# Ledger of designs, part 1: VH-VL binders against dITP/XTP pyrophosphatase

Scores and structures below are computed, not measured.

Target 1, 211 residues: dITP/XTP pyrophosphatase, of Hydrogenobaculum sp. (b4u8r9)
Amino acid sequence: MKLMICTSNKKKFEEISSILESLKKDENLDLEFVKPPKEIEVEEYANTFLSNAYLKAKAYYNAFGIPALADDSGLVVEAFSDNLERPGVYSARFYKDSFGSHVLKEEDFKLSKDELNNLKVLRLLEKEENRKAKFVSVVAIVLSNNYGIFGEGELKGHIAKEPFGNFGFGYDPIFIPEGYNTTLANIENKDKISHRRQALEAVFFMLKKML
Structure headers, positions and changes below count from the first letter of each chain, unless a header shows other numbers; antibody chains are not in Kabat numbers.
F, E and O stand for the ipSAE by ESMFold2-Fast, ESMFold2 and OpenDDE, each averaged over both directions (binder to target, target to binder). V2 = 0.75 x the mean of E and O + 0.25 x the DockQ between their complexes.
Where letters were taken out, [cut] stands.
Atom coordinates printed by the task and the answers are left out, and those that the model quotes come from them; centres of patches stay.

## First folded at step 1 (VH-VL)

Design b02 (framework fv_burosumab)
Fold by ESMFold2-Fast, scan of step 1:
Structure b02 (fold): chain C 211 residues (1-211), chain A 124 residues (1-124), chain B 106 residues (1-106)
Amino acid sequence: as target 1 above (211 residues)
Amino acid sequence: QVQLVQSGAEVKKPGASVKVSCKASGYTFTDYYMHWVRQAPGQGLEWMGIINPSGGSTSNAQKFQGRVTMTRDTSTSTVYMELSSLRSEDTAVYYCARGYDILTGYEDYGMDVWGQGTMVTVSS
Amino acid sequence: AIQLTQSPSSLSASVGDRVTITCRASQGISSALVWYQQKPGKAPKLLIYDASSLESGVPSRFSGSGSGTDFTLTISSLQPEDFATYYCQQFNSYLTFGPGTKVDIK
């Protein structure tokens, strides 16, 4: 069976592929991970990780007739969240999200997009006692028109007072996982992607039972 | 097939303006940042700025502030770069290039798809 | 603003040689560095992103390493089609390119 990994993001594709190949190692399964034949236009403006992942996977399945895997992931900060998780599905572009826009100044926009995202989170939490946060990953696989599976994973922690570390991307410099005294940007690759690995393990073991 | 196709070569007088177009196809236009990069004959690459095709927001290199304007038209999946008050040192090949995925992206890791380039010659 | 320097400015090497090109940043940029190949008359081609990740479709003889301020691009066994100029580019704060390194094959 071929399974398409449906992401245009090069780093995300490599991370997902690496995890899945690692899980498949020595399992002797008829399962091959491929890129879609071409990128397609997808309507994926949903408010939840699951809905966004599902919409992407379904669109690719409909276009190519090959089982399709898509993911959506982000940071959720408890103090920013009510019935809508924030930064949530807007994690990659939180710096331009209207929520909390008042904390960024014109001069800040000389920073990279990730630095702006981190700065915005830190400023919004400047006087906040509740610094609890989590990374969330949701993976959806569409296997046929009426059959799909999904998995989810999370990495609980809290937001640091200032950025630290030289490894990783996104919110890694400001996120301290439970059980650690340093940020994800200062931790080995395996621990940094544990939420993605959890979600991918969940769908992989479901696929394994079907094969 | 992901592709960026740019408008044809331009010859301009000093003081004029030039507007270069870049039409995207084969992917969701509003999901990726678009960069503009130029290269003078025999010289290196120089970053000019970036546009978000979804919202139309831009960020330009300080050297080009006040002279460069980037816009987009979502109905035609086209970005534009207009450079005003042209000087002879603006003679260069101008490229558009696709950045990272806005919705699911991380940092700007690199420009993976490039237009063929547009030669702009500024001479009297 | 972050400045990038490359060394050497140009080099000539024989097919089969190991070639190393260096890129240095004026301040720490973590792994926020990309390498491009540009052949005469063509647009640049992405080779390496995030300092060490090989772009899909790029031959395995290309590799990147480094973090912080010092980075290298290595071609383990130079081929005739590798005649090109190589550019580093940082994305830690906006974008800047290095001046380029021209590789001529003997």
Scores: ipSAE 0.000, ipTM 0.449, lowest interface PAE 14.7, mean pLDDT 83

Design b03 (framework fv_burosumab; at its last look DockQ between E and O 0.12; V2 from the best seeds 0.00; counts 0 for: pae E 13.2 > 2, placed apart)
Fold by ESMFold2-Fast, scan of step 1:
Structure b03 (fold): chain C 211 residues (1-211), chain A 123 residues (1-123), chain B 106 residues (1-106)
Amino acid sequence: as target 1 above (211 residues)
Amino acid sequence: QVQLVQSGAEVKKPGASVKVSCKASGYTFTSYYMHWVRQAPGQGLEWMGIINPSGDSTSNAQKFQGRVTMTRDTSTSTVYMELSSLRSEDTAVYYCARSDYGDYEYYYGMDVWGQGTMVTVSS
Amino acid sequence: AIQLTQSPSSLSASVGDRVTITCRASQGISSYLVWYQQKPGKAPKLLIYDASSLESGVPSRFSGSGSGTDFTLTISSLQPEDFATYYCQQYNSYPTFGPGTKVDIK
């Protein structure tokens, strides 16, 4: 069967595809990973990763009639979290989130969005002793109109004092995973320890039994 | 048995470049960060930058931006520091020093130091 | 950049004396401070990390204290081998060193 990987983010598509191809290696399954025929606009208005992933996958399934995989993922920093996990569902746009907006200056906005997000996290934690954080990923697959599966994963760690490393994207330069002594951006094999791999393993295991 | 051994003294003319080596032995080279620190004659210690030998990622002090390049060779467990466009005020002993990763940060105290390399810039 | 100052710049002491050296940071650095000893013609040696933790193999007469902006290194009973220059260094951000305190024999 064809499974659409529903993301407009090229790096995210590459990471998801790489992990899934790795999991499929030597399995001899009738499973092909494809891009959607066309990108569609989906309103992601929920406060949870699962709801956002589901809404995106269902929208693509409804539009094209092909099983659809979508994900929602982000960084959760313990010191920023109360009733809501932060950056949480706002991870990609944390630089413009009202929480902690006072730490960014006009001159900073010449930086890339990822650099602004990293800078904001680091400045908010400058005086904090609790640097615990985790990546969370939720993957949803819509297989038919009212039938789907989902998986989730997390990668515990903490936030570095300063960015370090050249591999990866997003918060990788400032996130140090549990059990390691350096940031994700400095680890070439990040897909083996990432939150997304855990979520993808979970749904792949379920999907494998259905094929 | 843990040791950092640096290359020998150098004499350079203003405008030249110098490349100092630091060879590690007795520990897992890629499990510790390496710093470069210099000391002008009769002066204090000045931090220049850091390299992660595992990923070859670096960060340099602002004063040395554009002039310092740090590299490593994992096959020989050696870190290099190259300083270009040398000036008389670059005359100093250059040290490499390793640091471990601590809980909730990726560098702290420098527990093992090289013997130092004297670089003299004169005409 | 976080600036560190040390006081005094130099001091003269006798064997058996109690010596105290102060390091002050331009902004709060929690406990992210280390102390080094450097003898003439030699590389620095780590004495204390995390403001107060004694490095393995360092004599117990050395101790560190402080947090935030004010830190002290104390040598409870100065020995002949302790005549050296002492440096503080912060790691709350990219490392910076204090200017050093020279401990000379009286």
Scores: ipSAE 0.005, ipTM 0.442, lowest interface PAE 13.3, mean pLDDT 84
Fold by ESMFold2, look of step 3:
Order: sequence, then structure tokens, then C-alpha cells
Structure b03 (fold): chain C 211 residues (1-211), chain A 123 residues (1-123), chain B 106 residues (1-106)
Amino acid sequence: as target 1 above (211 residues)
Amino acid sequence: QVQLVQSGAEVKKPGASVKVSCKASGYTFTSYYMHWVRQAPGQGLEWMGIINPSGDSTSNAQKFQGRVTMTRDTSTSTVYMELSSLRSEDTAVYYCARSDYGDYEYYYGMDVWGQGTMVTVSS
Amino acid sequence: AIQLTQSPSSLSASVGDRVTITCRASQGISSYLVWYQQKPGKAPKLLIYDASSLESGVPSRFSGSGSGTDFTLTISSLQPEDFATYYCQQYNSYPTFGPGTKVDIK
């Protein structure tokens, strides 16, 4: 069976493929991981990671007729989250989200997208005692027109009081994972994707039972 | 198919400004950061700054703060870099280069570069 | 800013030689390091990302290793097309480049 790894990011494709190949090693499975024939743009309008991952995987499946794997991931800050995980599916665009928009001022927009997102989180938490947060990854596989499976992983931690090391990558400068005394910005790159590995392990376990 | 195409060579006098364009094609323009990097003749690479692909927010190397303006036009998938108050030491090849902007993953380096634009500053 | 140094600044080698180039960061940068190849008159070409991951289409004779502050680019058997200048770049923060290592024919 061929399984498309549906990501617009080359490094993400290689990371996911590498994890899946490692999980497949010595399993003698009829399973091949492939790149989609063409990148397609998918509008991710849903309010959960699972729905967005599914929409993306489904779009690729509909376009190419091959089982498709996609993911969606983001930061979830406990203090912001009520009926809706926040920043959640809006993580990359949190600086533009109406929730908490009052803490950003026009002069702040000289900063990069990542810096704006981080600044917004920090200002919203300035007086907050609960700084618990997690990164969540959801992986969805569409196997046929109306059948699929999913897996989830998380990396728990909390939001630092201030950025460490002036790093401009995502939320890493302000996220301290459980078991560490520093932000993700100071930890080896591979540790930053443990939630993705966890989600991939879950779906691989289920997929393996079908082959 | 992924391609960055820059505007042509420029010859300028000290004190003038230069504006270099970089047109992106073959990918979603707002999904990647855009950098400007320059290289003086016979010298190494020097990072100048980055523009947020979703807006016109920038972050510049301190050396260029106040002299570099970066803008973008999303309808044409084009980034512009303007360097003002030119000096002879600004003679260099200027490159645009993209870096990762995907989900919540971080910068990974610059995987696609423009062909470079020679800017010569002479009296 | 995070400073990178490279060693050696230049070297001469013959086709078939094993070539090793080092990059040292002024502070820990985890695995946030990239290697580029640049030939005269051309834009840099990405070789290695995340310190050790080979870019698609790059020959397997290229490899990268290291983490923290010390990184190495290795060419296991130098080919005529490998004579170029090699740069490291960190992305633990906003990018900075090493000064380059020029690899010339002997």
C-alpha cells in the first residue's frame, strides 16, 4: 500500500517519513511512504486539530486516489482555553486572532509573526498564575472515501515568564517542556517533535493491524 | 518550479537608494519567510533581515537598522528591499532567500535563493 | 548575536580525498545548523539542514554531524564539482553565517 505524506513543508515530510520508516523497520509490511504528486492548497477552517488534519488528508485523497496522511498541530494554553483550545488551530496566526487582540498595539507589528505570537501569549499571561500549556499534534489518515484513523500526541509544559535566547522560531522561546529547566529554543531539535512521534506511533499501531 | 527571480543589476552613487525586487513563484508566498543576504566582492555572506510573509513586519540585522526597508505585494508574490544612504562598502550581490514558515515548526535555513542582484556604488 | 567560526579558512585537496570542515558556535545552538555550498558567481546551495539531514538531490558523499557548539561537514570522496566555498549558518535565532571555507584543487 502507498501512503501519501501530505505536507507543504519539505523538512516536515522528511521528519514524518523518517519516523514512519523507523517504525516500519523489521516489520516486513507492504507499506510505502510517498510524496504527493503535487502540493495542493487546503483551506483549514475547522476549529479542532483533528478536523483540520482530516480535511487536509481528505483533500489529497480526493485529488490523487491514494491513502493520505496529514497532521495539524499547535500550542494550547490552559488559561486561554474554554470551549475552544487556544491558540489551538490558530497558533500560527494567533497575532491576528480576535481573542486577546487588545494586548497588541500597532507599533508591535514591526516584529516578526513568531515574535508577535509570543508577545501576545506573554502579555495575556502577565497576571495569570496558571501557565500550563502543551503542544498537540493530531495525525489523520484517510484510507478510503469514508474511512480513516487518527492518532494524537502531546508535549506538556508551561509558558516561561520571558523569552530565552532571543530565538525567533515559533513558540519555542517561551515554552518550557516538563522535565526540562529551559525553553525548547535551547533543546535539541528532535525533542521538539515528540508529540508528533507519539501521534505517528498511534496511527502506525492501528495501520499495522490492518496490513 | 519553486523559484525566486530578482530584478537586474544597479549602479548607484553614494547617498542614493536602491530598491531590489524578488518575485516568488511555485509555492504559497505567505507560507515562507523571506530573507535578504548580501555578499561583497570576494567576501562571505551577510544576513540583512527578514520579512514576515503574512505582512510587512520586518526584523533587520542591527548593522542595517534604519537603512533597510522591506515591503511586500501579496497580489504579485513580490518582496522589495530598499537600502538607503548608500556607501561604497554597500557594493555587493544582494540575494533574496526563503526559509520555512509552515505549521509551528521553526526556521530550518534557506532552501531557495534568488539569482542575486549586483548593486555597485561608485562616485 | 551568535557568532560562527569555521576551520580551516581554506584548504587544497585532490579528487578522491576525504575533506572535513568544522563550524563552531559561540553558544549552544542545539542542531539548528545548515551547510551551504557556493560556486563563483552563483547563489548558495543548501546541502545539510538540522546539522545532519541531507537535502534532497545532494550526493550521499556529503554528511554533517554535531550538536551544541561543534559541527562538521564531511565530503567522503571529493569530486571535481565539489571545489567551492562552504558556509555554515545557524538558525537558533535570526541567522548568522560562518566566514566560509574555500576548498581548492591541489
Scores: ipSAE 0.000, ipTM 0.502, lowest interface PAE 11.9, mean pLDDT 84
Fold by OpenDDE, look of step 3:
Order: C-alpha cells, then sequence, then structure tokens
Structure b03 (fold): chain C 211 residues (1-211), chain A 123 residues (1-123), chain B 106 residues (1-106)
C-alpha cells in the first residue's frame, strides 16, 4: 500500500519519513511512502491539531486518491492560552499571526521563518513569568473517504530566555524539555523524546492492525 | 473621516533640531504603525523610520540613525518626529503616514498620509 | 537595502491610452510591493498593495501585477486625473521607494 506523506516542510518530511521507515522495517509491513504528486493548498484554520491534521490528510486523499498522512504539530505555550485569547497552539506559521505590535530591526528581515517564530515567542513571553510549554504532534492518516486514524504525542518543557543551539528546526532552539537543562536544538538523539515519534508510533500501531 | 494633520512649516538653521507633529483622528490610533517619509524638492520619496502602535518600539533608516527620534502620545493621538543636527540637505517635505501590518508585522502600504510639513534648513 | 528601479522615468501619453510602468527590485521581495500616485503639492496616494490588490476607492482602471523582482502598474485607459508621478515601494525589508515615473500629458 502506498502512503503519501503530506507536508510542505522539508525537514518535517525527512523526520517523518525516517521514523516511518524505521517502523516499517521493524514490522515488515508492505508500505511504500511517497510524496504527493504536487502540493495542494490546504487551509489550516481549525483550532486543534487533530482537526488540522485531518483536514490536510483528507484534502490530499481527495486530490489524489492515495492514503494520506499529515502531521500537525506546534508549540503550546501556557501563558498564551489565557492572555492572547487563543488556545496557545502555534505552528510553523505562528509568525504570521498578529499578536502585539513590534517593530522589526533591520537584521530581522534576514531571519528565517523559524527564527522569526522563535523571536516572536520570546518577545511575547518577555513579561511573562510562566514559561511552561509543550510540543504537540498529531498525525492523521486518511485511508478512505470516511475512515481515518490518528495518533498524538507531546513533550513537556518550558521556553528558554534566549535561543540556544543550531541543530534541529522550528522551536527547537527555544524549547527546554523536562529533565533537561538545554534546548532541543542542543540535544543529540532527539528521537527518544520526540513528540512526533510518539504520534507516529501511535498511528502506526493502529495502521498495523488494518494491514 | 480618517486623517493625519501635521504641524506647520519650519525654518531652521544648520545644526538645529526640528520636531514635527502628526495628529491622527477618525480611527483607532493604537492599531496602526506610523511612518515618516520625506521628499526633497523635486526629488523622490525617502523612508525615515517607523514607530509601532504603542510607541514603545521604533526603527529608523540607517541614514538617520542617531539623528531621528520618533515618539507617540496616545492621549493626544499624536506622533512626533524630531530630526537633529539639521543640514541643508534635510530641506524637504516631511510626511507622516500610517500603515497596517501583515505577516509577522511586515508593514503594509501607507494608506493614509499627512498633508506634509515643509522644513527648510538654511543659514 | 533593497533597491528599486522604475521604467520609464517619464512618459507622455494621451487620454484613453494604456499606460504600463515597471518596477524592479534588486532582490526578491515576494509580493510585498505597493504603488502610489502623487500629484504636485500633494501627499502620495496608495493605489495598489500586495503587488496586485486594489486599494479601496481606487478606480478599476488601475491594476498591479508581478512577484519576486519584476512588477507592473497598468492604467488601462488613462484619464485626465491620472497625470501624476507614480512610485513603487517595497516592504519586504525596511521600506524603500522607487525613483518614480512621471506621466505627462502628450
Amino acid sequence: as target 1 above (211 residues)
Amino acid sequence: QVQLVQSGAEVKKPGASVKVSCKASGYTFTSYYMHWVRQAPGQGLEWMGIINPSGDSTSNAQKFQGRVTMTRDTSTSTVYMELSSLRSEDTAVYYCARSDYGDYEYYYGMDVWGQGTMVTVSS
Amino acid sequence: AIQLTQSPSSLSASVGDRVTITCRASQGISSYLVWYQQKPGKAPKLLIYDASSLESGVPSRFSGSGSGTDFTLTISSLQPEDFATYYCQQYNSYPTFGPGTKVDIK
């Protein structure tokens, strides 16, 4: 069976693919992971990771008729849930959301999207004492028109005062997992605590039962 | 109606400072960025700087760093731009202009402009 | 800083003419480009934002197109009130303006 990995994020695709290949190998499943023939526009306007993951997977399934896997992951900052009238869920597109008013410095225009997201989070938390946060990942697989499965994972921690580390992507440089004193961007072998791996393992377990 | 009304023309000597005001009305003052743009006689438009809605953050063009100060008074819905160490080359019409912001607070086009303030620097 | 150029620097046209003005950026600016109209002794007026979005109240004869580095402002049928100087401006970084294009009556 073919399974489309539906993400426009290159690093996320690589991570998901790597994990899935490992899981497949261990279980000897007849699965082929493929890229969608083309990228389609999917609006992620839902308020939950699950809804967004499902919508994305469903959209790709509808477009191409191939079972589709989609991931929606984000950083949930506890302080933002109360103060910004949002659930505190922020994805890779967090920097596009209008929260507060900030004047960028000239050098900020040269930053990557990930760096901008991190900067924004830090800016918004500048006056906040509560820095608790967690990564959340939901993986949805749409197998047919009216059938889907999903898995979820989370990693608890807190937001650092400043970015540290150059490895990883997304919010890794500003997130310190529970049990650690450094950011995800400075932790080797992140797979052990990966919220995405947890979600993928969960959904994969369900998928195995169907195959 | 939405409008920006600027202070009157100024005549200054080289080395002096000028402070131009821009009073906003007809809209939520604290929801828009304010830009300062100048235009020398017969020349094009030159961006000087920007101040955020709250007035607690500013950014200036490199050319004017150290000479320009932007402030904002919410109580009077007024933005100020002060330019110091004036030179003859600073002779221009100075405009305030508001803008909203889009993705990560990228500053959209300036949709409302003041009428301009002529500043003449001459010995 | 991102530099903008405009072509032509000036042009003469008649009422009813189709007028095209080009703006080029020194580097990619996505769609973060606006067009202004300025008449003598007046402040600039926003015409187009986000490269192709028509500002409210602006006549439909004005249109913008382009992305990346090359942009175009088009006046489908020039009207008497359209004789002015037009400026492009980018906001992908600190704002910069093009040098302007003066549209004169032929």
Scores: ipSAE 0.305, ipTM 0.691, lowest interface PAE 1.7, mean pLDDT 89
ESMFold2 (binder alone), look of step 3: mean pLDDT 91; pTM 0.932
ESMFold2, look of step 8: ipSAE 0.000; ipTM 0.497
ESMFold2 (binder alone), look of step 8: mean pLDDT 91; pTM 0.936
OpenDDE, look of step 8: ipSAE 0.027; ipTM 0.599

Design b05 (framework fv_burosumab)
Fold by ESMFold2-Fast, scan of step 1:
Structure b05 (fold): chain C 211 residues (1-211), chain A 121 residues (1-121), chain B 106 residues (1-106)
Amino acid sequence: as target 1 above (211 residues)
Amino acid sequence: QVQLVQSGAEVKKPGASVKVSCKASGYTFTSHYMHWVRQAPGQGLEWMGIINPSGGRTSNAQKFQGRVTMTRDTSTSTVYMELSSLRSEDTAVYYCARVGWLSYSYGMDVWGQGTMVTVSS
Amino acid sequence: AIQLTQSPSSLSASVGDRVTITCRASQGISSALVWYQQKPGKAPKLLIYDASSLESGVPSRFSGSGSGTDFTLTISSLQPEDFATYYCQQFDSYWTFGPGTKVDIK
């Protein structure tokens, strides 16, 4: 069967594909990972990672009639979180989120969106003792109109004082996983300890049992 | 203001070990990673490894695996680089260099003065 | 491992000349490239970071450009204090220095 990996983010597609091919490598499965025939615009305005992942996978399934995998993921910083996890579902666009908007200046916007997101997190934590954070990934696979499977993973750690390294993407330069003293952007085998790998392993195990 | 001061020149025999120190001042020692870089006489710069002074975690260049050990002492704001099983080819000036907080570059913005290590029979 | 090559390996120039030094990476490194200046008997000095950003205190006659695999350091009007060896360095995957380009007086 063909399974579409539904993301418009090139780095995310590369990471997901790499993990899934690694999991499939020594298995005898009729399973092929493909790009969607074309990208479609999907609005992700749900309040949870699961709902956003599901909506995206469902939209692609409805458009193309091929089983679809989508991921919604983000950073959760304990010091920013109350009844809502933050940056949470706004992780990719935290730089323009109203929470903490006062810490970014006009001159900062010469930086990339990822760099602005990292800078905002660092400035909000300048005087904060509690630097605990985690990555969360939720993967949804829509197999038919009425059937899907879900997996979740998390990676606990803390936020560095400054960004370091250039391996990876997103918040990797400022996130130090538990048990390490360097950032994810400075760890070559990130996929082995990634929250995304955990979520993908969970859905892969379920999918494997069905095939 | 910000300074890295290294230990003095060393002369060693082949097979010996050398331990070079690098004392930091003028900034928060545990907030910046530290590189070790060497340069043989008349040759270019060669990266040896990096240490995170906060937790002491290190990453070494493949060429030096098994021979280089980097450590730090947070009470004295000092980083150490020990190179064992010395060969004549290890004759070089050894530098410590701080990773700047430049979020999009990670360049080495402050360097020690260098320590000459001579390995001769 | 990512390898860097520099061209030329050495050059001779006069005060007032425009000098161009090239650094090429064995694979794409985005803008993860830094330039250093080293004078005889001294530690290297950071000149340019993130391929094109001038370090504070470095004269404006120095500029950097490029992305991916091809990078250039330019000195628009060479001064006496600029005679030195110039090194590029990548930080995309670990840390690697180029072999250096020596700028000598003509």
Scores: ipSAE 0.000, ipTM 0.415, lowest interface PAE 19.8, mean pLDDT 84

Design b06 (framework fv_burosumab)
Fold by ESMFold2-Fast, scan of step 1:
Structure b06 (fold): chain C 211 residues (1-211), chain A 120 residues (1-120), chain B 106 residues (1-106)
Amino acid sequence: as target 1 above (211 residues)
Amino acid sequence: QVQLVQSGAEVKKPGASVKVSCKASGYTFTSYYMHWVRQAPGQGLEWMGIINPSGGDTSNAQKFQGRVTMTRDTSTSTVYMELSSLRSEDTAVYYCARDLTWDYYGMDVWGQGTMVTVSS
Amino acid sequence: AIQLTQSPSSLSASVGDRVTITCRASQGIYSALVWYQQKPGKAPKLLIYDASSLESGVPSRFSGSGSGTDFTLTISSLQPEDFATYYCQQFNNYPTFGPGTKVDIK
């Protein structure tokens, strides 16, 4: 069976693929992980990680006819959250989100998207005592028109004062998980403790029983 | 016809900056990522970074972090690569190249190359 | 960063010969490998993508194979216009290129 890993983000593809291959290595399964032939535009108008992951997986399944896995994930910082979790579903584009826009200047926009997102979080927390945060990941697999599975993972921690480390992506350089004294970007085996691994383990467990 | 046309050769002194342009035609500019790759005389190919012409988002090789800036202008279908604090080892032909697909990071259409010479 | 190595570094062959060039990755990259041809003074040209898919307009004498860490580019019957340097490139992470293999036609 082929399973498409549906992400245009190279770092996310790498992490998901690594976790899935690790879960598969001791199993005798006819399961192959592939890239989709091309990126398609998906309307991600939902306000939850689950709905966005499902919409993405379903769109790819409909386009290519191959079982499709998609992930929607983000950072939730307690100090930014009220009725809505923030950055939340807007994590990938937090730099252009209206919340906290006053801390970024025009000259900052020469930085990469990830660098802008990290900079914005750090500046918003500069004078904050409460630095609690968590990563959330929801993985959805669409296996057919009327059938799919999903899993969820969460990793609690706090935001560092300065970015450091070179492993991982997104907010990893500024996130310190509970039980550790360094950022995710400085932990070489972060896939074993990541929110994505929890979500992927959940769906892999179900998928394994079907094969 | 899909084509990428780059700006002309540049000669710069150490410490200067250079900005190379790459004008796209014959396809929807915002539908494909654009890469920058360089090649020093007699050497192999070295990836510098990638830009999403739609959103302007970039990712650069760690070696060039802090020195390379990639931008685009959607009204002229042009991408730019600016390299600052030039050193003699930056002497190379610089290429822009269109990504084969949004996620593949393989390159199907290449510019003709721009020779940048850094000498005192 | 994923490191690629190519062998041989250079070779000389006669027109009509079968030529094979290998590319090895420092870690598994599935089929995330492309091959390019570069002639002196010219930009590279895409030959093979996704390890084995022939790019449109490329002669059928070119073929690619392999998966994981070991990949091969084959030219089944070398022609005079095939004088060039051949590069592999991975896209399982941020792109990296092999050092190249120079093919000289005797």
Scores: ipSAE 0.000, ipTM 0.427, lowest interface PAE 17.9, mean pLDDT 84

Design b10 (framework fv_burosumab)
Fold by ESMFold2-Fast, scan of step 1:
Structure b10 (fold): chain C 211 residues (1-211), chain A 123 residues (1-123), chain B 106 residues (1-106)
Amino acid sequence: as target 1 above (211 residues)
Amino acid sequence: QVQLVQSGAEVKKPGASVKVSCKASGYTFTDYYMHWVRQAPGQGLEWMGIINPSSGSTSNAQKFQGRVTMTRDTSTSTVYMELSSLRSEDTAVYYCARDHYDFWSGYSPFDYWGQGTMVTVSS
Amino acid sequence: AIQLTQSPSSLSASVGDRVTITCRASQGISNALVWYQQKPGKAPKLLIYDASSLESGVPSRFSGSGSGTDFTLTISSLQPEDFATYYCQQLNSYFTFGPGTKVDIK
């Protein structure tokens, strides 16, 4: 079978493909990973990673008739979360989310998007004792109109008191994984602790049982 | 156009400290991260660390932890790299290089480099 | 740390030759691979990023290919100004440089 990896980001496509090819090695599965014929616009109105990943995969399946894999991921900070995980589905744009908007000032917007996101998290946690957080990745595969599978990966940790490390992306400079004493931006091989790999392993295990 | 201009050559005794500067022009100083890379005579390139000119936050290679300090001055669009407890093995050309962090990819090439600053450590 | 190896360590070539330089990573780095050119006494110059994307202003005779662990830099027809040392660099985890490949005149 062909499985579309539904991302317009070339680097993300290569990373997901690499992980899946690695998992497929020596399994003797009739499974080929392909790029979608073209990028399509998908409206992601959901409040959860699972629903957003599903909406994207479903849209691509409906457009092209080929089983489709999509993902959604972000940071979840326990102190900000109730029925809605936060930053959650708004991770990439947390700086402009209404939750906690009072901690950012007009002069802060000279910073990059990632720096604004990090600054907002740090300021919201300034007086909080509970700094528990996790990265979450959810992968959805739509196999037919009535059937899909889902996988989830988590990387648990906590938020540092100030940023450290200036490489990687997103919240890496402020996230300290469990078992480490430094931020994710300062850990040499992120592949080994990737929440995305865990999510892909989960769906691959389910997919393997079906093939 | 984009230009990175570094301070002049330095000669230091073992145990001393050296502070190299890199002045940026031709772009918005705070929009791009800056790296420090060194190269010993006849050897390859070695990454030392990175600084965010906007926040001042830094990350250093493990080999230099405790000896390297990177700072910046936004009023002069200048980054600094100070290396302490100098040894003969620290004799090298030190380069600053510009990086543009991209949220989605997380990868950025070093697109512009300073001319290099020769630091000689000898007794 | 992700280690990078380059082969050959050095080569001698003539103007007009096709030159191929390889870079291998100790683990998968997707397409997070960059190539630099360095001439004696000068700072490195960016040639190729994202494994295969040619930097603006770099001649089309330079090309890059590969993904995962194996990468190649090709100069289709060597010119006098191309005699230099070439370095690969990974950006997947920190910033590791290869040991360099020196391209000398024959």
Scores: ipSAE 0.000, ipTM 0.438, lowest interface PAE 16.2, mean pLDDT 84

Design b12 (framework fv_burosumab)
Fold by ESMFold2-Fast, scan of step 1:
Structure b12 (fold): chain C 211 residues (1-211), chain A 122 residues (1-122), chain B 106 residues (1-106)
Amino acid sequence: as target 1 above (211 residues)
Amino acid sequence: QVQLVQSGAEVKKPGASVKVSCKASGYTFTSYHMHWVRQAPGQGLEWMGIINPEGGSTSNAQKFQGRVTMTRDTSTSTVYMELSSLRSEDTAVYYCARDQYGGDSYWAFDIWGQGTMVTVSS
Amino acid sequence: AIQLTQSPSSLSASVGDRVTITCRASQGVSSALVWYQQKPGKAPKLLIYDASSLESGVPSRFSGSGSGTDFTLTISSLQPEDFATYYCQQFNEYPTFGPGTKVDIK
C-alpha cells in the first residue's frame, strides 16, 4: 500500500516521514510513504484541526486515488481562547490574524513569519497572568471514499516571557513544555515533536490493524 | 469554481472617492484574507492592503494610509475598497486577490478578481 | 520595506527555448517568494508559491528555485502561450512585487 504524505511544508514532511519510518521499523508491513504526484488546491480553512486535516487528505485522495495522510497542527493559548482555540488553525499565520492585530507595528514586519508570530503572542500576554498553552497535532488518513481514520496528540506547557534558544521552527523559542524549565528550541528533538508523534502513533496503530 | 467578481469601470474627477466591490463565491468567505493590488497602465503591481473578512480588521500600505478604507459584508461575501482624494496618478486597474493559506499552504494570491479600471482625469 | 528587482527587464526567445528569470530581494525573505504570470489585459495568475512549489494546473515546464535573497523562475521549453510578463512577490513582510520581466516570443 502506498500512503501519500500530503504537506507542502518540507520540515513537516521530513518530521512526519521520519516518525512513520521509525514506527514502521521492524513491523514488516506492506506500506510505502510517498509524496503526492503534484500539489493541488485544497479548501482546508475550517475552524478545527481535524476538519482541516480531513479536508486536505480527502482532496488528495479524490485527486490521485491513493490513500492520503494530512495533518493540521498549531499552538493553543488558553488566555486567547473562547469558542475558538487561538492561535489554533491560524498558528502558521497568526501575525495576519485579526485577533490581537493591534499589537504589531509596521516596523515589526522586518522580522520573519515565525518571529512575528512569537512577538504577537508575547505582546498579547504582557499583562496576562495565565500563560498556559499547548501544541495540538491532528492527523487524518483517508483510505477510501467511505473510510478514514484520525489521531490526535497534545503537548502541554506555558509561554515564556521572552524568546530563548537559537532560531527554530514556529513557536519553539517561546514554548516551555510541562516538566521543563527551558523552551522547545533548547530540548531534544523527540520531545519537541511529541504531540505529532502521539497523533502519528495513534493512526499508525489503527493502520497496522488493517494491514 | 472559486471566483472573485469585481464591480465595473469608473471614471472620476480629482478629489473624488471611488468604492470598488469584490464578490467571492465557491469557498468559505471568512476563511481567507483578501488583498487589494493595483496596476497603473503599463506599470507593475502595487500592494495596497489586506482585510480579514472574519473580523473586518485591516492593514494598509503606508502610501495609502488615510486614503484607503477596506470593509466587508459577510452576508453577501463581498469586500470593498474605497480610495478617497483621488489624483491622476491613481488611474489604475484595481484587483482583489485571495491570500492562499491553510495548515500547510504558503502565502500567495491564488485567486484574482478580473480587475476594475478606475480612471481619474480632469 | 523589502524591495525586489528582476532581471532581465525584458527578453525575446523562440519556442522551445529555456528561459530563466531572476528575482533578488534587498533583504532575506526565506522561501516566502511567489511567481505570477500576467498576460495582456488579464489578471495575474499564480505559477509558483513558497519559492519552488508548482501551483495546481500550471504546466511542469515552469519551475522555481532559490531561498533567502536570490530566486529564479525557469521555463524549460517556451511555448507560444507563455508570452507574458512575469512578476515575483515576497510575503516575508507586507507584500511587495518586483518590476516584472516581459517575455516576447520570436
Scores: ipSAE 0.000, ipTM 0.448, lowest interface PAE 13.9, mean pLDDT 83

